# VH-VL binders against q9umr5, part 93

Target 1, 268 residues: q9umr5
Amino acid sequence: SYKPVIVVHGLFDSSYSFRHLLEYINETHPGTVVTVLDLFDGRESLRPLWEQVQGFREAVVPIMAKAPQGVHLICYSQGGLVCRALLSVMDDHNVDSFISLSSPQMGQYGDTDYLKWLFPTSMRSNLYRICYSPWGQEFSICNYWHDPHHDDLYLNASSFLALINGERDHPNATVWRKNFLRVGHLVLIGGPDDGVITPWQSSFFGFYDANETVLEMEEQLVYLRDSFGLKTLLARGAIVRCPMAGISHTAWHSNRTLYETCIEPWLS
Key: E = the ipSAE of ESMFold2; O = the ipSAE of OpenDDE; V2 = 0.75 times the mean of E and O plus 0.25 times the DockQ between their complexes.

## First folded at step 3 (VH-VL)

Design pb8 (framework fv_nofazinlimab; at its last look DockQ between E and O 0.49; V2 from the best seeds 0.00; counts 0 for: pae E 10.4 > 2)
Fold by OpenDDE, look of step 4:
Structure pb8 (fold): chain C 268 residues (1-268), chain A 122 residues (1-122), chain B 112 residues (1-112)
Amino acid sequence: as target 1 above (268 residues)
Amino acid sequence: QVQLVQSGAEVKKPGSSVKVSCKASGGTFSSYAISWVRQAPGQGLEYLGYIIPIFGTANYNEKFKGRVTITADKSTSTAYMELSSLRSEDTAVYYCARAEYGDKSYPHFDYWGQGTMVTVSS
Amino acid sequence: DVVMTQSPLSLPVTLGQPASISCRSSQSLVYSDGNTYLYWFQQRPGQSPRRLIYKVSNRDSGVPDRFSGSGSGTDFTLKISRVEAEDVGVYYCMQGTHWPYTFGQGTKLEIK
């Protein structure tokens, strides 16, 4: 039988968004038990990410307990960060494949059409004023806002991304790294036509330098220092990078070709 | 020139709901956070929650157990605070306040509404 | 929740004399960015609150220099060097570091 699949949604999403994915899984892997976690839906997805991590943890623990053979995680957009943190804090998780589906794994610094809907005043250059404060950090979006022009504020004020990345020292860094390294495979999915994740390479742990030049994963300090295990995972062949062009952000979970190429191979 | 003008006094029965408005003028509404604070007669201040209009959602004090709903209408530069399942203990003056964000990323409560008296009595 | 404790709760003062209000927090108010988000508010009779001090020691525009804030960690003080008649009212400390943000009980300043 196939391992159970747990799905974590993104910002402003609901379980309905994954109806096509469920169909694909059912067709190609019949009998698979797929659970789309219906937590923090809609506006509730703006709750602090650590709060979300705790909620999702409570939901996945009983699922994992009933699946001693292991489970797969499919985590979409913001959900990918939630899942990475989840795997970092859980010392007994049994995740085989962690599929990060167009997630801003290295953070977000964009002013896209999607953000214009959320931020009509186009505040990309000024959002640090809100996000890097106690007020802003109570919202999930700010928890992974990564302003390359205000690195000091990011490192000191980011209560989530900087910590799970090991960019700021904290007492749990070693343990979180150990826990995260329990994953069988890290499958990174994203693409240049996403239109939301900015830069799109963030889905592959690439990101801007101070001049907004995109550097790849292997050039990042978190990789070079192996602060949360990326270097180790890569070395043991546990990282899969699956870029796909021609897919918009809201279509990653409903594209059949993407599913067959980037998701299905890791659900066995 | 910047002003926060709140709606008028309310008298409500227990179990009902009240919705107080706070209209902001003299600035860019979406650039600020709106906080709600209440004060029972002769008592201190209590923080209810705040909204960052550009985010479209609010952060609430859990003490109110989901009875408080804070919303914002950017088109009218108006924030709202709705309190449901009213009790006598909810009798208070409710204030809105503007929080501005500076270069150092600190909230600046530089303007307050005049307050709205909400009386809950049977 | 962070508990803010003010003392005294009642403060009778002679005109021209100094006044001091203490505020203690149940935990450190130092945020990860190194800032301490402690505020002082003044509420005159029949009026809305007014912020006097932000981040422990910074006076808002229009606040007389006879008002000063100090402190660190969990202990904070508001001082008025020379109390004037217009200073009558209730003073509140507030922490903005830990959600939910909380106020002290208030200190009622009166003229003897």
Scores: ipSAE 0.650, ipTM 0.857, lowest interface PAE 1.0, mean pLDDT 93
Fold by ESMFold2, look of step 4:
Structure pb8 (fold): chain C 268 residues (1-268), chain A 122 residues (1-122), chain B 112 residues (1-112)
Amino acid sequence: as target 1 above (268 residues)
Amino acid sequence: QVQLVQSGAEVKKPGSSVKVSCKASGGTFSSYAISWVRQAPGQGLEYLGYIIPIFGTANYNEKFKGRVTITADKSTSTAYMELSSLRSEDTAVYYCARAEYGDKSYPHFDYWGQGTMVTVSS
Amino acid sequence: DVVMTQSPLSLPVTLGQPASISCRSSQSLVYSDGNTYLYWFQQRPGQSPRRLIYKVSNRDSGVPDRFSGSGSGTDFTLKISRVEAEDVGVYYCMQGTHWPYTFGQGTKLEIK
């Protein structure tokens, strides 16, 4: 029988957003138990990501306990960062496929509609002033804000992304790497027409250098040092990269071809 | 030059509410935090909470158990602190204070309002 | 909540002599970004508090160089190298690392 699937949503989401994905799973993998975790929805998705990780951990424990053969995670947008941290902090997780659906895995350096309402002029260039403060780090978007022009501030201020990426040493780094490496497959999904994730290659662990030139995953220091296990996973053949053009940020979970190509094969 | 000007002294009865204003001038209001601190007569300083107007949400000291509401109005560059269910123990001078953000400076309580005396008497 | 403990609570000092105020926190004030958000404030009689020192040791603009801050982790000190008459007042430490942010009890500096 099919492993249960746990779905973790992004910023300002609801479970209705995933209705097409749920239907695709029911059609191709009938009988699969699918749980869309509706924690931290709406404005609560702005809560600190470590707080969200703790809450989602409590929700997934009973699901994982009922499925000793394993579970799958499908984690969308901001939810992909929550899921990656979850895999690091749980030494007893049984996740087979971690499906990261257009998630800013190496961070975000781009304007969003709600940021434009709050900061209408050139705010990606100035947002580091807010985000790289203890008060800014109390908000989820600042937990993965990654300004390539203020790398020292990022490395010193990030309470979440710099830690789960192993960009700053911490006492749990070895344990988190070990835990993360228990995953069976890491499935990375995204594309150039996303329109929100900036750079879109962040969904594949790519990111800007100081000149805003995108370096791919294999050129990133965190990969080269294998700081949380990316190099090890790639060497195992456990990383699947599934880019698809022509899909906007809100459409990743409602595109049949994307599902059949990038998601369906990993729902064993 | 940055200034924080608070509303005038208030005398209130127990069980009522008070709303203290803090008008900022001389800087970009939405890009810094406004904190609220009180000082009962002859006592030390107590932190109530803060707002960062850019985010539009506030954080509160749990000690006040939901009696405090902190808001900001960007169009008037004014922050507000409302304290409900007033008790005689809430008699204090209430201060607002600004924290500036910048690439060489971390948010600091660099400017303080003049204080607003709130007296709660039966 | 993080408890901030100041010592002494009352500090009579002779004009021109040094003064030292200690502040201890119940847990480390080193934040995840590597910074330590420890502040010192001065409140002169009848006035609002005034920032003196931010992030342990950085003197604010317009603060005389006779004021200095030091310390790390949980133990911090404010020093005044030569006390002047204008220094009379109450001095508070405050931590901004752990929510809710908290103040020490205050140290009242008086001229003998």
Scores: ipSAE 0.006, ipTM 0.428, lowest interface PAE 10.4, mean pLDDT 86
Fold by ESMFold2-Fast, scan of step 3:
Structure pb8 (fold): chain C 268 residues (1-268), chain A 122 residues (1-122), chain B 112 residues (1-112)
Amino acid sequence: as target 1 above (268 residues)
Amino acid sequence: QVQLVQSGAEVKKPGSSVKVSCKASGGTFSSYAISWVRQAPGQGLEYLGYIIPIFGTANYNEKFKGRVTITADKSTSTAYMELSSLRSEDTAVYYCARAEYGDKSYPHFDYWGQGTMVTVSS
Amino acid sequence: DVVMTQSPLSLPVTLGQPASISCRSSQSLVYSDGNTYLYWFQQRPGQSPRRLIYKVSNRDSGVPDRFSGSGSGTDFTLKISRVEAEDVGVYYCMQGTHWPYTFGQGTKLEIK
């Protein structure tokens, strides 16, 4: 009947945050097997993203093996980047819907109230000094820190996002693109009132240029070059964009209207 | 100028824990990473871990994971290294060292503390 | 973990003569930014280590020009063109490219 659902949490988060999402899925798709992965919880979410990808990969393999008709991924915030990489490194994934729930797909550049302890006042412009180094890249937030004023450093030092987005060459890029393209649907969710993901359009593959003007997905080099398959997926009708205003960052997984509009249709 | 000043020598019993401090003066504390390295008498250098104070999170060498905890107090510009379940083989001089991040001209280990001797004996 | 192997472990040298220390890594130390995070440290008896060389060949401020670093990929060398009495100590190479960061076992330079 319903394909199993695998949930991947975000920064400083854990599986217990998804109880409302589980309730919604149970109401609309009763009998769905939902697995919320209890890996890299709390402060462990600061571990390097490639380490998290390896751990989550080990956890999802048996789930995917037991569901030959396919699975769905719901990946929240930073977890959406983990899922991006997971889909690229797995030669045999059977993911139908990849639901990216307010994830900084083109990176993060901003100070926010919700993560202010991680982004101290006035540090936005200086965080590149920490992040674009081997020691900085051992922390997850630095793996997707994308300073538009130091794009050369981002491209050269990012050990994760620049590689997975095809912004810098990698020996595995062709295989990663082929694997990612097996996904049935890429469902992108986000909105202007998120308050954490900066710019919020990063959840839809838009991002700042050097003047902090947002350029949308179709204007990005990664899209135009089709570096990991976005242009191909869009041409196939496989990309779903579901923006919603009025939702703060910590409410995406607990808003019923959001669930009914943006998530529920892709779980069948 | 930057200076790292460590706490004084400690003598501990097996099974106890030790907490060594490293106070930074000069420069902006939050703009650096603080590393911890140890050296057993007559032996080489061994990396324990480091902390980036603004993230409040440390990375540990797997060899010491579960026994070592590195913390930082930004209000006092002090980093701490606590090692638990002490064994005789933990007898060593423990050093803190600064690493400037993001500046390609001035990388890792530009300043070292004076060292703290920790002796573990019965 | 990256293994750093130094040779020789003991280096007796006559004052005024050149000295050379080798350091080999078990894998490439080139980071994605094109930099090689290979360091050389000197530890004089009873003192904290002091960084001499960073990124293979860059000499720290105050380090005499008789010290030079060279190498690429996995093979690195520290050279002292004319050994002075104050050079007595243990020399360590270190890699900062791959976590966990690792040191060579050390080379003891002594005057014969």
Scores: ipSAE 0.466, ipTM 0.750, lowest interface PAE 2.7, mean pLDDT 88
ESMFold2 (binder alone), look of step 4: mean pLDDT 87; pTM 0.896

Design pb9 (framework fv_nofazinlimab)
Fold by ESMFold2-Fast, scan of step 3:
Structure pb9 (fold): chain C 268 residues (1-268), chain A 122 residues (1-122), chain B 112 residues (1-112)
Amino acid sequence: as target 1 above (268 residues)
Amino acid sequence: QVQLVQSGAEVKKPGSSVKVSCKASGGTFSSYAISWVRQAPGQGLEYLGYIIPIFGTANYNEKFKGRVTITADKSTSTAYMELSSLRSEDTAVYYCARISYDESGWTPMDVWGQGTMVTVSS
Amino acid sequence: DVVMTQSPLSLPVTLGQPASISCRSSQSLVYSDGNTYLYWFQQRPGQSPRRLIYKVSNRDSGVPDRFSGSGSGTDFTLKISRVEAEDVGVYYCMQGTHWPYTFGQGTKLEIK
C-alpha cells in the first residue's frame, strides 16, 4: 500500500490546479490517499508565511498521525517554503519524500506581474525598501524577497526565509535542523523556462551573489555551514535534483513527463 | 494631492452589520493602501486593519478577525470596512487613512478621512 | 500586543511656553532594518487625526517647525517649543514596528 500524499499549493492556487497531478498519481499508484489542503487559497495565499505554516500544521497533524509508515509532501511554488518550515517546526513529522515543485528555496529576486500589480511604481531594485519593513513582512511574497544587493537588510529584516535557511540566528535553530533532518528524501524540481522563479536555480538552493552571478547550492554558506542540514542530507544521498527545461511555472503539476521522471519514483 | 471621503453616519441595532466606505480622489488608488482605525466617544484610537487594493489583500487585528472585512473596488477608488455582529462597544467614529510607499519606504496614515460615526443602540 | 504609554495624560500649558509629551513602548520599536516606526498624531476638537511626525523625528510637510520628535528604543518625546492656541487637542503616539499597530492613550493639551 502507498503512503498518503499531502499537497500544499502556491500563490493563488486552488485544488483544481492539481487535477492532472491527482490523475497521474492514481494511474501509477492506484489507491493512494491524496489530500490537497484547501487553506490559504486565492488571495489568502498572500498572508504571512508563518501564519500559513501554523494553519497547515494543524491540518497535517491528523493525517500524519493516521499514517505510521509515513507520508509524502508535494509542495508547489510558495508552498515549498511552507513545507520547509513545517518540517522544521514539527518535532514529530513522519515525512518520507518532500517533493518541492519549483519553489524559491533561497528566495526571489525578479519582477513578476504580482509584484508590479502590488507596487506598480517600484522596480526590482527598489522593492527592498518596501519588503524589508514591518508592513512588507505582513505579505507572503515579501517573506522570501531576497535582494542580493542588500544582503544586510535581507538578513536583518526577513521574518521568515532568513530564519528558516539558518542565515540569521534563531533560538530554535538547533531543534529546526534536527526536525528537518528526519525527512527521507528532499526532491528538488525546477527549470530554466519557469519564467516566474528568479533565479530559477533558487529551486535548487542556488542564488545570486552581489554581481547577480548564480552560485549553486554547494557554494552557499547555508550549505557549507550545514545550517539546517543540506550538507548532511546530500551526504546521506537524500537530495534528488531533477531539473527540466521547457516547463513554465504553472505547468509543473500538469506535465506527464515531469511527473514520471521527477515525482513518480518518490511516491512509495 | 490625495483626499479621502467617507460615507455618512449610521445607527445600527446589536447583532447587525455596518459597511463604511472611503472614496479616494487625487493620485492613483492602486499606488497606496488604506488603514481603518476607530475611536469610541472620548476614548483613544484602535487599529482594525488595512488593505492593499491592487492585491485585494487585507490584514486584520486579531481582536476583530472574523468580524471585520476590508475590501476595495479599484474601478471606483473606494475601500470598504464591514463590521458584523455589532455590540454597543462598537459605537465609535471609524476612520480610513492612507498608507503610501515611495523610494524611501512606507509612510502610514499621512492622509485621513473625515470619519464616520457608527452608533449601536438597542 | 505592544503597549504604548503616554505621560502626562492632561497637559495644561501657558501660551508661548514649551510643552513636552512622553511615550514609552513595552518593547523596542527598532526594526531589523534599523528604522524606528514611531509616529505622532494631533487631533484637534471635532477633527480627524493629523500626522505630525513619522519615524521618530521626521516632520510632515506643513507641520510647523516648533514641533519636534526625538527618542530611541522604547522612550520617545514630542516637543512643542512655543505653544500656540491652535495646538489645543489630543496627541497620540503610535508604533508600526509590531503587528497589530497600537496607539498611546492620548495626551490632552489645554491652554491654562
Scores: ipSAE 0.143, ipTM 0.569, lowest interface PAE 4.0, mean pLDDT 89

Design qa1 (framework fv_nofazinlimab)
Fold by ESMFold2-Fast, scan of step 3:
Structure qa1 (fold): chain C 268 residues (1-268), chain A 123 residues (1-123), chain B 112 residues (1-112)
Amino acid sequence: as target 1 above (268 residues)
Amino acid sequence: QVQLVQSGAEVKKPGSSVKVSCKASGGTFSRYAISWVRQAPGQGLEYLGYIIPIYGTANYNEKFKGRVTITADKSTSTAYMELSSLRSEDTAVYYCARGSKYFDWTPYYMDVWGQGTMVTVSS
Amino acid sequence: DVVMTQSPLSLPVTLGQPASISCRSSQSLVHSDGNTYLYWFQQRPGQSPRRLIYKVSNRDSGVPDRFSGSGSGTDFTLKISRVEAEDVGVYYCMQGTYWPPTFGQGTKLEIK
């Protein structure tokens, strides 16, 4: 009776991170078939995002085909960007709720301990030199690096995020928008205490301007132009925003209150 | 190669708190989760919680929520477990243990263990 | 919480003879990723636990080949083909499929 749920993990992550989420779903929606995709786990999560999209697409097709009433997606962190691309490239998806758990939907621009571990000699102000090179674009994290002080380089060099956001032209943009608009609900989750996603409002399609002042979704050019359907979805009442304080980046999938407030209501 | 070294034994009065340290040597401290497990005299093993040092994120067994706090200091490669409102039933050896690599995140692997810290709660 | 039940709780064995320990879980330990997160630990008197087996049947580096793990679903076994004097101690199974991780009550292996 409940629609199947497909879970997509994040950077340096695996299906094991979702054990609590699976317990919560089993408690509130017993009998739900939950598939946590074991693709691009651990270090393989650094592979280019378009490569990951292809692999996840192949895994998702048979699950959707067996569920004529539809499926739900729960996509965590970097996985939320994979799911955005899936919804655009699949001309026959039947996703009802797309639940995005603290995903950098407008990109990342933060000098966090996480990024310093990966690029120890780089500062956020200088990372554009690495990420906006052909070599850098072979790493998933650089596919959504969005330096607000070098927006021209981001628009020209981003092989993934600028394209799926409709910030740069692409021949398939019209088809991608049509496909994405088939989603029933876009549930956006994130919060100020995440500590990794910078700015945290990126999870809600907000982002820095050139002065590092955060502009919310409705002030973004991609929204105003309705480049991939955000304005249309908001007008339908299909966008849900669920910010929650007090949750760190690795806890979004293991907090019961978060689950009950932001996720449970969207699992039919 | 990786070794976990814990602080020395402690004797505490009921109602007080104790803070046990676990210092990692060899390898990169931030790459691994650190779990805490206890063992009362003559009894079995009981899981308390873990921390992922790179993110500073900790999670606790529901039984101990509100009394246990696990923290990490990356500059000294040291994890800490603090237990408050001590009772005689908290008398146990407390162990830290290494979880999986942050790359392939599985906090419960516990392949490398500290030597243990005896905490005695007595009036 | 998942309950882990071991049998026997006390296992006296003659040197050189085989020993077998059973571990049963209150629910299936097969994770949605297809793996079964069942572990076996050895604790010698006065020492920290040492992991012997991970994911049901994989032996840790440095663990003698006389130790083997097997099982599926809810039923698991640790076997020692030829008990040595240094094998004396308490053996614990543990599940890591569900939060929180839980341990069996332990099996004390003793020489006659």
Scores: ipSAE 0.006, ipTM 0.410, lowest interface PAE 15.1, mean pLDDT 87

Design qa10 (framework fv_nofazinlimab)
Fold by ESMFold2-Fast, scan of step 3:
Structure qa10 (fold): chain C 268 residues (1-268), chain A 123 residues (1-123), chain B 112 residues (1-112)
Amino acid sequence: as target 1 above (268 residues)
Amino acid sequence: QVQLVQSGAEVKKPGSSVKVSCKASGGTFSNYAISWVRQAPGQGLEYLGYIIPIYGTTNYNEKFKGRVTITADKSTSTAYMELSSLRSEDTAVYYCARGSKYFDWTPYYMDVWGQGTMVTVSS
Amino acid sequence: DVVMTQSPLSLPVTLGQPASISCRSSQSLVHSDGNTYLYWFQQRPGQSPRRLIYKVSNRDSGVPDRFSGSGSGTDFTLKISRVEAEDVGVYYCMQGTYWPPTFGQGTKLEIK
């Protein structure tokens, strides 16, 4: 039998967004129990990420407890950051494959329509003034806003991403790293035609330097310091990188070719 | 400075399949995207799809899905494009072209091109 | 798919005179990262395409400075300040902002 799959959605998302993904899983792995978590749907996805982590944690505990052979996580967009934090804060998770669908793992720095809806007069160059305030940090999207021109502000003001990435010290960092390292496989998926995640390489732990030149995961301090285990996972052969061009942000969970290439092999 | 060298011309019957190779030399192969583009005689350029060899990830232009398969062999630094159910309309020069490194912004960069392979479909 | 429209399709020019090729896209080619992924290719008779310009206006290494690209949004231009005999061929614009990449119909440049 196949391990259960838990799906965590993204910004302004609902369970209905995953109907094609569920169809694909049922076709290739019939009998798989798939749970799409209906928490923080729609506008509630704007709530602070630590609040979302707590809620999702409460929902996944009983699912993991009933699956002693392990579970898989499929986490879309912002949901990938929720799952990163879940794997760190849970002392007893039994996740085999953590499949991250186009998630801004090193943060976001782009002028998307979602940001304009929330902050209509803001450009990406000015959003740091809002996001790195205490008020801004009450919005999930600001929790992973990473302005490469104001990295000092990001490091001091980010209440979520800088902490889970080990970019700023936290009392629980050693325990979080130990917990995260229990994951069987870290499957990173993303691509240049996403159109929302900026830079798209953030899905692979790459990010802009101060000149907006993208540096790969292996050039990041978080990797070099092994802050939460990326270097250890890569050395273990546990990181899978699956970039695919031609897929827009809202299509990662509904593209059959992507599913067959990047997701299906990791669902035991 | 990478160079792409393609296999020789092919003449095929309608309904058959053709497999064109593209061998990279003079640089790294696996972490560059390899695109396939065709050109019918006297016509413009048409994009078929790509592969990123390091991960085996492919994507195909919807027009050719189900008929085109792109593969790569990292040990020989060679990409392949196979087109099945050939029709006379598939008569074209088929090109492979290198994108930038997969991690750079533009997988469709196509800065280095193979010499082309003429595929003629006739009976 | 994004439609790329070139004009003119046939461009007879006198050696040493300037030439200009227009390319229009059916939608804006500005990516969310602020870049515009428009390319220009040259195909000399019997040869593979060669990229001349990337991201609207950047010349590839080895491309003569008589070639220049310009434009924004949906309207783009390739200019040759003084045409040389070796410039004979077909010129294609291409967009890489949206999947799949799409090409213009091509502009055939010939010496009169």
Scores: ipSAE 0.018, ipTM 0.600, lowest interface PAE 8.5, mean pLDDT 89

Design qa11 (framework fv_nofazinlimab)
Fold by ESMFold2-Fast, scan of step 3:
Structure qa11 (fold): chain C 268 residues (1-268), chain A 123 residues (1-123), chain B 112 residues (1-112)
Amino acid sequence: as target 1 above (268 residues)
Amino acid sequence: QVQLVQSGAEVKKPGSSVKVSCKASGGTFSNYAISWVRQAPGQGLEYLGYIIPIYGTPNYNEKFKGRVTITADKSTSTAYMELSSLRSEDTAVYYCARGSKYFDWTPYYMDVWGQGTMVTVSS
Amino acid sequence: DVVMTQSPLSLPVTLGQPASISCRSSQSLVHSDGNTYLYWFQQRPGQSPRRLIYKVSNRDSGVPDRFSGSGSGTDFTLKISRVEAEDVGVYYCMQGTYWPPTFGQGTKLEIK
């Protein structure tokens, strides 16, 4: 029997977006119990990420309890950050494969249609004024806004991403690292044609320096310091990096080749 | 300065496979994409695919439908392109290319090129 | 796939005179990130391609300032302000906005 799969959606999204993914899983792993969590759908996806983490935690606990052999997580876009925090705050998670579909693991710095809808007059260069305020931190998208030109403000004001990445101190950091390291596999998926996640290498823990030059995961202080366990996981052989060209942001969960190449191998 | 050196010319029969190597020196091998491009006699340039060595997973142009395999060996700073089920239409000069250490890189940022490897397919 | 069309295909030019090559794409090359991934390459006889221009108008290190790129959307131009003998070769435009990357058919620059 196959381990159960839990799916966590992204910004302005819902379970409907995963119909093709469910079809693929049913074809290759018939009998798999797949639960797509219908929490924080649509506009509620704008709620602070810590609030979303609490709600998703309550939903995943009984699923994990019923599957002592383990579960898999498939977490799309913003949902990948929710899953990052779940793995850190849960003392008893039994996640085997954490599959992150084009999630901004080191943050977002790009002018997207979502930002223009929320903040029509803002540019990426001035969004730090809104996002790094107390009011701005009440919106999920600002919880992972990472302006490389105002890194000091990001480190001081980010209530979510800087903390889960261990970039700023937190009393629970040691426990969060211990919990995260229990994951079996960290499967990172993303690509240059995504068009939303900026830089796209954020899905692989790469990010801009102050000159907007991308530094890859192994060059990041969070990796070098092993702040939440990336270096330990890589040494353990537990990190899988699966970039794919030609896939736009809304197609990661509905492309058969992507599924067969990057997701299917990690579901058993 | 980054330099790419490719393996020598090959003559192959239809239906066989060819494996071309591309050895990098003078820069960071693992963090930059290595792309493969071919040029048939009298024709233009055609993109085959790329690999970023630290990511390990290659990406292919759909046109080659499972015939191309791109790999990398970080210990020797060498990338490989293998093309199987060879046809006479595969006769071309095959190039490897990558981004420079002096510029931002992307998979399609091909500013440093190897010298090319002539692959001739004849029966 | 995005089709890249160059004109002219053959460009005879007198030494010291300017030369201009056009490149048209079948769709806009403006990426959703705001960048335009249009490149120009030079290939001298018997040699590998050499990149001259990246992102429409930026010259690579070591490329003489007599080479310049311009354009937007679907229409792009490579200009050589004063052609020298060493400029003989085939010039290719390339788009990187859409997977897979595609090239123009090439323009052969030759001295009259």
Scores: ipSAE 0.385, ipTM 0.777, lowest interface PAE 3.6, mean pLDDT 89

